VHH binders against Radical S-adenosyl methionine domain-containing protein 1, mitochondrial (RSAD1). Designs and how they scored, part 6

Target 1, 237 residues: Radical S-adenosyl methionine domain-containing protein 1, mitochondrial (RSAD1), of Bos taurus (Bovine) (a5d7b1r34to270)
Amino acid sequence: APGSQRAALYVHWPYCEKRCSYCNFNKYIPRGVDEAALRRCLVIEAQTLLRLSGVRRVESVFFGGGTPSLASPHTVAAVLEAVAQAAHLPADSEVTLEANPTSASGSRLAAFGAAGVNRLSIGLQSLDDTELQLLGRTHSARDALQTLAEAQRLFPGRVSVDLMLGLPAQQVGPWLRQLQGLLRCCDDHVSLYQLSLERGTTLFTQVQQGALPAPDPELAAEMYQEGRAVLREAGFR
Short names: E, the ipSAE of ESMFold2; O, the ipSAE of OpenDDE; V2, 0.75 times the mean of E and O plus 0.25 times the DockQ between their complexes.

## First folded at step 1 (VHH)

Design Q07 (framework vhh_7qbe_3)
Fold by ESMFold2-Fast, scan of step 1:
Structure Q07 (fold): chain B 237 residues (1-237), chain A 120 residues (1-120)
Amino acid sequence: as target 1 above (237 residues)
Amino acid sequence: QLQLVESGGGLVQAGGSLRLSCTASGFTYAMGWFRQGPGKEREFVASISWSGGSTYYADSVKGRFTISRDNAKNTLYLQMNSLKSEDTAVYYCATEVRYSSGTYYYMDVWGKGTRVTVSS
């Protein structure tokens, strides 16, 4: 049989600028991280994986994990070059980078574009500053919206926005108003993510200690269904 | 298009203090101060994130200079204490951060500078 196996490549960036209160696998970026050594490891792993799997065509590449927008654009370029050398990476392949507003200046986003990134996923998570503080985010709603505007300028029609639902004390009405406000600022793609309380996180501990009310899964499901209806009516995916 | 205007420079005696200001004509993400002394290359002094939650300083100014910002006024400040003759330079305000793999940031939108002279 012909070796025409299609693949989507996920590249895991293991570091965060700050540990998120709801994340268990994200790590702080320590002082003196040898990014050149990490870059070499990522290149070797990508090439080895593609060689051993027999994959001949990579249809999409996704840089995710901790905070990929903290990575050097040179590291991103090196990984994409390694993929293109080991397999066919079409020029029209989607190359997505997850970006945190605190590490996504216009010049940095432009550098990722030059490195081969052609799509961004912006982790706004909320338009309420109190909710952003709860999530341990280092940006304000205003910071996030400015980052979104700059991302849309640099990657027109190729920016998705992430919005969370099901946060402690969050109500359907106010959250739907956040979503409607966000839709006035977005192009065509919004992703809705439900908060998961995972053991070992700061947020889980605060809920367990009674410092925060527990998220209601039924209320979160209601938010998701109503949010999807709003998105559908507005023509969003 | 986006313009930065520095002010507050002047002549000050060694051991004295001076506060520089920089006002932006619009929104800025991160901002910083750079300086260029007589016969020297331009060097990094300090930078600050939009929220003020992250600040970075050159080793030569740590403990003496404090960077801060007032986003309501689109204004960046540099409080300079315990000034030395080596601090004599033209001080430039900058924005539009370019991250490096190290701990310092590159800026690519610049003001025209404000001169600081420290006499002994």
Scores: ipSAE 0.000, ipTM 0.098, lowest interface PAE 20.9, mean pLDDT 74

Design Q08 (framework vhh_7qbe_3)
Fold by ESMFold2-Fast, scan of step 1:
Structure Q08 (fold): chain B 237 residues (1-237), chain A 119 residues (1-119)
Amino acid sequence: as target 1 above (237 residues)
Amino acid sequence: QLQLVESGGGLVQAGGSLRLSCTASGFDYAMGWFRQGPGKEREFVASISGSGGSTYYADSVKGRFTISRDNAKNTLYLQMNSLKSEDTAVYYCAAKYGTTWYEGSYDYWGKGTRVTVSS
């Protein structure tokens, strides 16, 4: 191809899928806590993808999936170095990492910055402690807001916050009050995400057994529409 | 604050080798070496990412110099081989936040170590 191809790269955490069969020349993926093997797998996948695609310049990298902030900053650095070796990764490339407040201490966030991350997406999900417990989170709303403040200090103007809607028994009015409360503590981007009910989770089992009501799609749609209106009114998009 | 201390400079004959070191009070930074020769402006020599897997070299030193780091010692190194009289300069260790390893704005600088290459 003529000139350069430009691309965005998505890096999935926490586990290598069967697609990472290039690891150790095996079709089998290491099981258990072996981050060195996972790191090697992610590096090989990034290099292979860039080589096969002919991409010469990577303008953005996104570390997503389960909980990328559980990854070692060393793993993040290794992947970015692999990208830089296979293609040009400019200093102004957007490198975003999704962070869970529980695994995003100030020192860890600073280490991700040193590794090459220049934007954060904080998975706050809720400002209601009961909803956080339902989602299986171990942090409180207060802890999450402290993490947000620290992230904004370390990455000024480069922090997005994720807020979830459509949780079982959640209502529009209380959720809109959460959103308004969040906007008082955040002057950056806010993303609204609808709950995905996944098989094998405690939440899925409780809904299946009738212990919790199923999420209401109509209320979720209403939350999204009214949430967007609140964001526009406050100057967010 | 980050403090950078260079060492290893000295007098060496053309064709010889010298290893420079830079110790840092912390090590979550991309780092590099710059130099300033007599009557010249400061120029980029080499840089290394925070984890040490990615390096970049100025064309004038590529193949002769090797940049590396030792996280256990919090030390950055510059191995200089096949030295030329043109390599005579004060060598500076520099660090910046993140993995930006190209020349440009560096946040922290050492005081420098002098290298003199005799004919």
Scores: ipSAE 0.000, ipTM 0.097, lowest interface PAE 20.0, mean pLDDT 74

Design Q09 (framework vhh_7qbe_3)
Fold by ESMFold2-Fast, scan of step 1:
Structure Q09 (fold): chain B 237 residues (1-237), chain A 121 residues (1-121)
Amino acid sequence: as target 1 above (237 residues)
Amino acid sequence: QLQLVESGGGLVQAGGSLRLSCTASGFTYAMGWFRQGPGKEREFVASISWSGGSTYYADSVKGRFTISRDNAKNTLYLQMNSLKSEDTAVYYCAADSYTVGYGTPSEYDYWGKGTRVTVSS
């Protein structure tokens, strides 16, 4: 029907605080980044894309890519305002921001809420400090759980947590203990992601040089199947 | 590092009530209470998940004790009702287990120094 064009908008934040060992094309954030210029570019891109696509209504907005929680809250607000000016952005639209525990203090999370964010996806990845070091994460398991607790307080019922499986040397039993521990701390959504070993990453190089064992696809499949069973028994989506 | 401080122990008459508290110096996830009676090993009493949605109790205290937490105050509680002489022990607060349930002391990363509870007949 005319005027019924609907879309989900993906806003790509191209920078990370540090390049993750498993990330292939995310950019390290340099000290000289002009965020005002980047903000203007994101606003223009959003307006241009909506104008060219003929989209009349934006049903959801997702801020993803590198580490969107590194962005200034006013950059997020500016993009959302640009979307609202170019198309209809209903008040009940889902506006999700991917957050890294290292860059997601309570005050920063609250500021994103004020900017228009109403859902968070927390990139926890692991509750094992050794696995977090392997992934090149700068936070500890305790820091991540503290961030999760604060996120749940500020965005009750609107927090999703990402947990990885299939890491080198990872075993089913210890990983299931991590998942069960997470379920006791998470009141909402849990997403399970299998590690993809990409050429050009630090992890790929370490496996090729024999410094780390190659991930076992059969163990990864077993983790996924058993993890899904645990989630279903606990009533998680 | 994380510090746990227990309080609320003391002398109480059989059939009485006592409330133990444990205050953490920072964030904690899964928490529990253990006790050690005269001439006995340290045994599980109760555990609670971070959200408070899951609780576990030793059979000997189920129906008499209630574990709860106030995350805003970083404080864990144990409400002890209908106390028996067999409940006489040093009670220990424990934090940061990756498993919640009927657990062992080795599953917890942090421990308080304990608070003594004496139940007189």
Scores: ipSAE 0.006, ipTM 0.286, lowest interface PAE 11.8, mean pLDDT 79

Design Y01 (framework vhh_7yz9_2)
Fold by ESMFold2-Fast, scan of step 1:
Structure Y01 (fold): chain B 237 residues (1-237), chain A 121 residues (1-121)
Amino acid sequence: as target 1 above (237 residues)
Amino acid sequence: QWQLVESGGGLVQAGGSLRLSCTASGFTFGDYAMGWYRQTAGNEREWVAFITSGGSTTYADSVKGRFTISRDNAKNTVYLQMNSLKPEDTAVYYCARDYGGRWLQYYFDYWGQGTPVTVSS
């Protein structure tokens, strides 16, 4: 039925510092971007959508898309305040922000916490610097682990780490060693993501031209099954 | 106006497979993110899987490695391939479209009639 009283809110941040080789969304911050104008638009949109939909309670908020950690904490706060004014946003609602290690200093993460964020999803993706370069990431594994440590200090028990599997030329043994290494640095939650080879991306083109081997679905399935076993043995969910 | 029609549910034995389909009409399907939710009697609606307009996927931990969400924009259809089904997967499955504008999307607890899935042991 239209006008359900409850909802989850997804806030799409359209900007990235650099285009990831596996992404096909908006990928850059144009020079002269007026974030104050974008903030105003997001606030008006949130209030309008809640009014028109008849939503009375927002049970969760997720800031995702490009690189939400590039957004001003003021923009995050403004959106959450607009939601709280237009509908009931419980104090214990899950408010998650996706963070890229390149844009997520400890002071910035603390500011997001002050703005109302109470969960973080850290896009590590790999512990191998060559794989990070393949994915078009602008951070090293060391940088990502440092950001993870800061995030865990600021958001104890509420930090998820994202790790990718099924990359071109990736093998089960080395990937499992990456996962085991990551688990020594994580206390809470690890999400495993299979690489999606998207048409129109740099990675797709390189595979089509024979510059990179195609991801192997059987190896990816083996990685996922064995990775889940490792996570269960270590008490992760 | 716009419509989502779920199909493919039924009775299946533990360890079996089902493929759910959701056919969309009345909107530009390729521009919207789509998801699957499920609900058992007496419990709140649970998110299962999500696929963006660009094809990026995310899954609930309870179904990772067993379920696969995909879309066919030419057919205005989103699919949920369910493998290694467990009795705990018994639920009514609902298809969802994002409600929102350019930068904000709201997901409601209920988008349609759903399609029931019963997994026997």
Scores: ipSAE 0.000, ipTM 0.211, lowest interface PAE 14.5, mean pLDDT 76

Design Y02 (framework vhh_7yz9_2; at its last look DockQ between E and O 0.01; V2 from the best seeds 0.00; counts 0 for: pae O 16.1 > 2, placed apart)
Fold by ESMFold2, look of step 2:
Structure Y02 (fold): chain B 237 residues (1-237), chain A 120 residues (1-120)
Amino acid sequence: as target 1 above (237 residues)
Amino acid sequence: QWQLVESGGGLVQAGGSLRLSCTASGFTFSSYAMGWYRQTAGNEREWVAFIYSGGSTTYADSVKGRFTISRDNAKNTVYLQMNSLKPEDTAVYYCAKVYSYGTYVEYDYWGQGTPVTVSS
């Protein structure tokens, strides 16, 4: 009732273009998406959550999950409008969209900006084409760098990327060179994520069956520590 | 799913006036901002004016002082009063539902528009 409770809101988009080989996340690869129905569900869910929680001020919104950049900018606009009607959503709130290089053209990114998005998180994963194929990604390193350049033009200083570590057969030196090369292209944040082999994924099965070597956890720990050191020296968090 | 119908356009001499109207259905009209856009032949649509649900308004520099946007929530209608018309105002005029946190407009739901011709 006092009207000053603050929150961050996470909006989950449940669809990918294709099931990836490494995650137990997002199980749906639809042939046809009834986006109008999904839009209505997301709006109702956001309104209901805000009503039940008593939140009066939303300071950030994060569109994540499968591949949120597959959502139409219309859906993002409708959800943000619903949040703004149900609570105070300041104009300077951080509104982040996760984007995949294959689904994020410059004109689509600009339309997301018009919808209210002001920060991008680009699911790069790797700058090595063999690693991208292992992960089941449909983009090349070149595609990813082109998307990053477009994103930086449209969202200067507000683009983050991720890199995955701990892949089968990955080595510290080459991976650090990927990271260092990426820092030349980034203007905000780089996130480091360790691969987790989840039961029920293609990558888990390939390791279980001996088609790929098991990830080395000591190597992954070293990659993380060295990667964090590189980020600190470059001024990233 | 939702519908916007523009009317009130026509042919008018420079210095004249027209009042455009736009009737909305299929959504809660009073909850949304509304806007007017215009499109000249061979060009992209350009923003003209917005009116927010609370009644505040904003205008493109080219129409400030000459055009007035208003709304009647009881009739689900937004208006554009256009005074001191110039030949440069010749365009097809469209109204739009505006998602007011940003400035997003979904073009798939726009109607035929209402043509305005201002002769010299």
Scores: ipSAE 0.144, ipTM 0.578, lowest interface PAE 4.7, mean pLDDT 80
Fold by ESMFold2-Fast, scan of step 1:
Structure Y02 (fold): chain B 237 residues (1-237), chain A 120 residues (1-120)
Amino acid sequence: as target 1 above (237 residues)
Amino acid sequence: QWQLVESGGGLVQAGGSLRLSCTASGFTFSSYAMGWYRQTAGNEREWVAFIYSGGSTTYADSVKGRFTISRDNAKNTVYLQMNSLKPEDTAVYYCAKVYSYGTYVEYDYWGQGTPVTVSS
C-alpha cells in the first residue's frame, strides 16, 4: 500500500585492500578505482531501486561487501542524500558501515560519522595472529583492538565487532578465551560467525590439497553454543 | 549536472597581482565550501586556500599573507586575490567544490583550470 512500504537498503562496496582467504570474491582488484564513476552508479542504482520498488520509508542502510571503510566519506554521503531524496530516511534510521580495522583511521571514522553513518560493524574475526594470517588479514590483534577503542570513542554504544569460529585446527578452550578477552574491551554488541568453507576461496583450496584440516562442524556447533552462553552471562546481545 | 569555470590567469611580473574567479553552476553554491588548488607539470596538486560556507578561511603556509580567498553567493563565484606573486607561484590553478565532514575534507575538480605564469 502507498505510504506503508518500509525497507532496509544494502549498499554493496565491491573492493578490498586485499583478497580475504575465506571470501568468495573472484575479482581482480584494480590498482586505482574511479570512485567518481562508482559513486554515480551507486547513486543512480539507489534512486532507481527505490523508485521501481515503491519504497516510501527506509528504516536502515547497511554499507557492506568488500571493505566499505575504503570508500570516500563523500560517496557514503552522496548515497544517503540520494536515498533521502527518493524516500523518507528518518534521522533515527540505523546507518551502518562495515569497517576493516586497518582501513579506517580515527579522522576517517569521524568523517563517516559526519557523512551520516551512526553505527560501525568492525571485522576483527580473531584475536590470534596465526588465525588472522590464515584468514588473509593484514592487521594484528593489537592493531584491531586499537581501532576498536577509537571506534567506541567516536560511536559510543554503536559499535559491533565480529568474531569468527570453526576455523581449521581451532580449539574450543582457546577460542572461548579470545571471546572473554574481547568482551572486556567491547560494548554490548558482539556477533559470532561460523566459517563457511566455500568453493573458489584460497582456504578451500588449502583444505582440498591437504595443507589444512577440514573444519569440524561438531566442534563449531560446540563453540557457538558455549560462546552464546558466555555472551548471555556477560549481558551481551 | 554541476560545473566549475575558472578564469583570470595570465602572465605577470614578480611582485605583481592577479585575481582568479571561479563560477559554479548546477548545485546550491552557498551550502558548500570552495577551494583553490594548483599544479605544475610533474608535481602533485597542492592545496592553496579554501573558504567554508560560513565564510571562514584557511590558507597553505606558502601563500599566507599574500593570497585572499573570498566568495559572492549571489553570483555563485569564488575568488582568489593573489598579491606579491613569486616565480614559484607559477602553476595551473583549479577551483574545487569541497566536501567537509568534520575536520576531514575531500575535493572534486571539474574545472579546466586557469594558468598563471610569474616571470622573474
Scores: ipSAE 0.058, ipTM 0.525, lowest interface PAE 5.9, mean pLDDT 80
Fold by OpenDDE, look of step 2:
Structure Y02 (fold): chain B 237 residues (1-237), chain A 120 residues (1-120)
Amino acid sequence: as target 1 above (237 residues)
Amino acid sequence: QWQLVESGGGLVQAGGSLRLSCTASGFTFSSYAMGWYRQTAGNEREWVAFIYSGGSTTYADSVKGRFTISRDNAKNTVYLQMNSLKPEDTAVYYCAKVYSYGTYVEYDYWGQGTPVTVSS
């Protein structure tokens, strides 16, 4: 098969500490995960993919999926080493790790940095504890801000934060206040994600049964529009 | 550095008309809903009318059919056309950057306000 000279690599960590109420992805809650075995699999997969594709240069590596921050830094290091053995991985390549505030202590974040990670994507999702609970997240707003502070200290200018919008019963004003609050703490990148109700999820069932109101697409659109405006005013892309 | 500057207030007789203007600066005007509030001394500020970023409007029951809110994005200006004014409409009118609509209303900040006095 024809290969590409340059590529972006995605590394999927399939495990989460807890399944989010809105998540329809193939993720698993670990019970005694053999991380060594998983590490071997990830290494083999990365090497095989690069070998078969003929990729010579990896411009970026993204650790995502479930909760990659649950992986040991050693696992991340092993994968990156495998990538570097199979293809050219320049020092200025973007290596991003998705991190959950619940599993991202300062020491762990630092260790990920030492392993080769040079960018963090923080799954903050909300700065409202009620919303976080609704989403099935295990971290609090406080946890999120603490993680963000540590991330920014360790990875200055290379921290992305995810914020969700369009939640059941969520209103534009309070959400914008959340965003504004976030911008007081974040000066790099903020990603806005609209909630999508997916069949088979807890959140979908709750909405269907009337336990939660259906998200209002018009409000969501307004949140996105005004949120993007706020971001632009604050100098964000 | 947000700024809202209201104008157009004054004294008018009952049954008369006024047109208020509010010029915004410091933010992307066209991306935000705008609104008008009014307040009398000793009372809470009440919403009067809102206009969505897309141009849809909503009004307090007390002003429906008499007031019209509109916007000119090219001028960063929101207007309140007030017809058939009543003494009860006497208040300081404030322009606001609105973040919520319908049954849930929020604002970011107020202008300095423009006084409207309707005499009997």
Scores: ipSAE 0.000, ipTM 0.185, lowest interface PAE 16.1, mean pLDDT 88
ESMFold2 (binder alone), look of step 2: mean pLDDT 78; pTM 0.787

Design Y03 (framework vhh_7yz9_2)
Fold by ESMFold2-Fast, scan of step 1:
Structure Y03 (fold): chain B 237 residues (1-237), chain A 122 residues (1-122)
Amino acid sequence: as target 1 above (237 residues)
Amino acid sequence: QWQLVESGGGLVQAGGSLRLSCTASGRTFSSYAMGWYRQTAGNEREWVAFITSGGSTTYADSVKGRFTISRDNAKNTVYLQMNSLKPEDTAVYYCAADWYYDSSGYSPYDYWGQGTPVTVSS
């Protein structure tokens, strides 16, 4: 002893739709995808890690990384089946999948549900089309809200939305109005993420070359604090 | 919606060649990456070749040096030139669209072509 026999499992999907201008870690854009081989690797990895760790109960599973909604629902199902064979995966455990609005049709979301996913995290990031272009996102705000509505119909009460703050030239007032508008369209969960300007990204290079103003850390901190207050007042967690 | 239609499959002797075509309609073809997959009865589909919107290509080890993927954006078509065919290349070949470079599309796993059968005899 002491060993942990209960765990949360993180499953990393390594591929992105394209390189995000704000993300250093998920900038890999594959020229080819062998999903059958990747599926086998993920299954073996999950089985091996569970056996070696001695974990007997998996309380939650999270599919994250690049763009997990790009994965085949069959890959998700295979991983969950492998987990259930290697350890106890309760029927009421949370199985969350990160979804990009561009890759998440209603039929695809329904297929993830059939595969065992019971919660979604939708990467909206912004409701301002200029900000979405800055972030290198491939969806418009309108398209993202349509995807959100579809997700909420398929997963009622089980959809969270991701919103970014601290972008270059972003101001507190307009961003708070954006957040308040989003709250009219959401269930009970919104996650706020601060932009990290990392060396090696397109966004970092643009700021360094003077093409974009540097993000203001003080404004970002103010946005986060006031955003938290807005969420609390609206009854969100 | 998006339609992918494969053609060009058939029967060929070992050592022969075939050229498969896949035509796309309904969405902006030129911004999508395109791929070819194959499947034999009782087995999972396996990836064969991939071409990005910019024209970069990647191949499975089993076909590298024998198969060539290419595209013609004016015709909304992706091709798979198969040379030095072997009996083990016998399969149904599927075309898939990959939205990695297109803001209007969904992932390739949302839609596949109907498949075109290829039989290589010894």
Scores: ipSAE 0.000, ipTM 0.103, lowest interface PAE 18.8, mean pLDDT 74

Design Y04 (framework vhh_7yz9_2)
Fold by ESMFold2-Fast, scan of step 1:
Structure Y04 (fold): chain B 237 residues (1-237), chain A 121 residues (1-121)
Amino acid sequence: as target 1 above (237 residues)
Amino acid sequence: QWQLVESGGGLVQAGGSLRLSCTASGSIFSSYAMGWYRQTAGNEREWVAFITSGGSTTYADSVKGRFTISRDNAKNTVYLQMNSLKPEDTAVYYCTARIYGSGSYYWEDYWGQGTPVTVSS
C-alpha cells in the first residue's frame, strides 16, 4: 500500500552476463572494474529509499533484475548491512537472490549464504536445450539441474525454480512433461512465468521482423492453468 | 556439411492428405529445432509449423487443426502431416533446421531445396 511502514525491498541488479533475448537489459559490466562504484550506489539508494519512504521494518529482501548471481557476495552483504542500519531487518526475514546457473557454482552459492542470502530463485527457464538457446541462455538443461542439486544441498527447503511458459513453438503437452520431469528434481517450490514480449528486446524485434514465430497467448494461458493443476497434484503450491 | 532433403510433395485434390518428410544429415539433429515454411511465387516464405528439440510444437493460424508436425530423432527426420488440404495450401514447402551457435542469442535457419505441393479444386 502507499505510505506503508512495513515493506519488501527489491534490489535491482542491472547487468546480465550477456543480453537475454527476452530481457530489456543492454548493459554489460566488465568483471571487477565497476563493482565497487555500483556497490556504493546500491547502498546509497537502499538507505535513501528507506528514509524517504518512512519504512521502519523490512519484511523481506529480493535481489533481482538482470543476473544478481553475477554480483560480488560482498556487494550483497553491503546492501543488507545498509538496510539493517536504515530500518529493522529481522534475523528471520527472507533474503532471496535470483541465480543464473551459469554464474552459480557451489562455492559462489555458499558465499551468498555467508553474505546473508537464505533463499535462492534458480532461473532454469526450460529443460529443452533448444528453448534455452532461443531465450539466449548460456547454460544447458543438464548444467541447470546440476546447479539446482547443489543449491538444494546448500539451501535445503529454500530453493525456488523458475520455469517459463508460452515460448515460441511450445505446446501444452510437451511443456507439461517438462514440468513433471522438473518436479522429480525439486524439493521446495516451482514458479511459472509467462514469456512477455516487450518493445526494445531482441525477441520482440525478431518477432516483428518475421524471423521468429510469435508466442501463442492462448497456449500460454492453457499451460499456466494445467501447470497449476500438476503442481497441486504433486503437493506444490 | 549440413543438408536437408525434403520428400512427399506432389499433386493432391482438395480435402485430401499429404505427408512431407525432411531428413537431415548431421550428428546433432536431436538438439536442433525443425520447421516447415512455404512459399508462393512472388512472395516471401511464410512459416507453417515448428517443433523444438524437446517436441513442443507451434502452428500458423492458417494451418492449425489441419497440419501436424512431428519428429523422429532416430531417423533424423521431421514430418508434416497435412490434412483437409485447400487450394490455398498450394506452395513450395521448405524444411528448415535452426542451428544455434555456442551462447548465441540468434539462430541460423538452414534450408532444404523445397518440395512442391499442388492442391487442385
Scores: ipSAE 0.000, ipTM 0.106, lowest interface PAE 19.5, mean pLDDT 75

Design Y05 (framework vhh_7yz9_2)
Fold by ESMFold2-Fast, scan of step 1:
Structure Y05 (fold): chain B 237 residues (1-237), chain A 123 residues (1-123)
Amino acid sequence: as target 1 above (237 residues)
Amino acid sequence: QWQLVESGGGLVQAGGSLRLSCTASGFTFSDYAMGWYRQTAGNEREWVAFISSGGSTTYADSVKGRFTISRDNAKNTVYLQMNSLKPEDTAVYYCARLTYYDILTGYSAFDYWGQGTPVTVSS
């Protein structure tokens, strides 16, 4: 197909501020980690993978993984520079950074903008504090909405909110009410993410032990369909 | 590099049948749920059918009993068998990976779409 040399680049940040119950790694950022060494490794990996893959144009860059908003803005800038050196990164390319509300101060968000980030994906995940606790999140729904407002001020028209669906015990009706409430606070961009239950995580263990019901893929598909209909009716995409 | 490539669309008369295929590359196909969506000009994409990594299926009410979603993990392909087609089924059909899975984080997302294959049902 035309544009087989085009790619979206995913840059993995391997550390979390706190271990999430749905994450399958047990690492979080300890004090004193040498980020300069990690930065060098990410730069080398990005350049090597782009060269070996034959990719000539990078249409978008996504900083995800553990908690990319914990990364130094210098690391983000260095990776983007490396990408631009190895392939064509157009000035209008979408450069998105996933931000955790607990680590995304206004000054930090502004610094990411200066580093080359032009879009934010705020990891809200839920407006139900019980669901946030289940996911191992350190923020409350109120804290996340405050971070969202600050992000919208700094990146007007370029902020997406991440909302999870398909959580254990989650019901369609209450989840749709969360979505509708969120629409009153968003920039017209909402991303819906389905939970995958990975062996070796805390969440998987709780389901195996009968402490939580297993996520239902059919219910998740229904949430996605109904959520998309709600978004369409409200003018979101 | 990963991608989804749809095929099998075309022009068909009302009451006819078509089989759509979507071949995936660049990721471990058997680990992901897959779905079919459709879009008419001026409207957003609407969900048609979903198949989990384990093979369970679900369908939009408008197509239930007429469409069947299936997968062949050996061929990295998801299929949509469309029977008793109606003019209202006219749309561009898209294949989507419904869960994005990162083995290190366990995160999932509905991020990836194919380029689409047009279906036109006449009369």
Scores: ipSAE 0.000, ipTM 0.102, lowest interface PAE 16.5, mean pLDDT 72

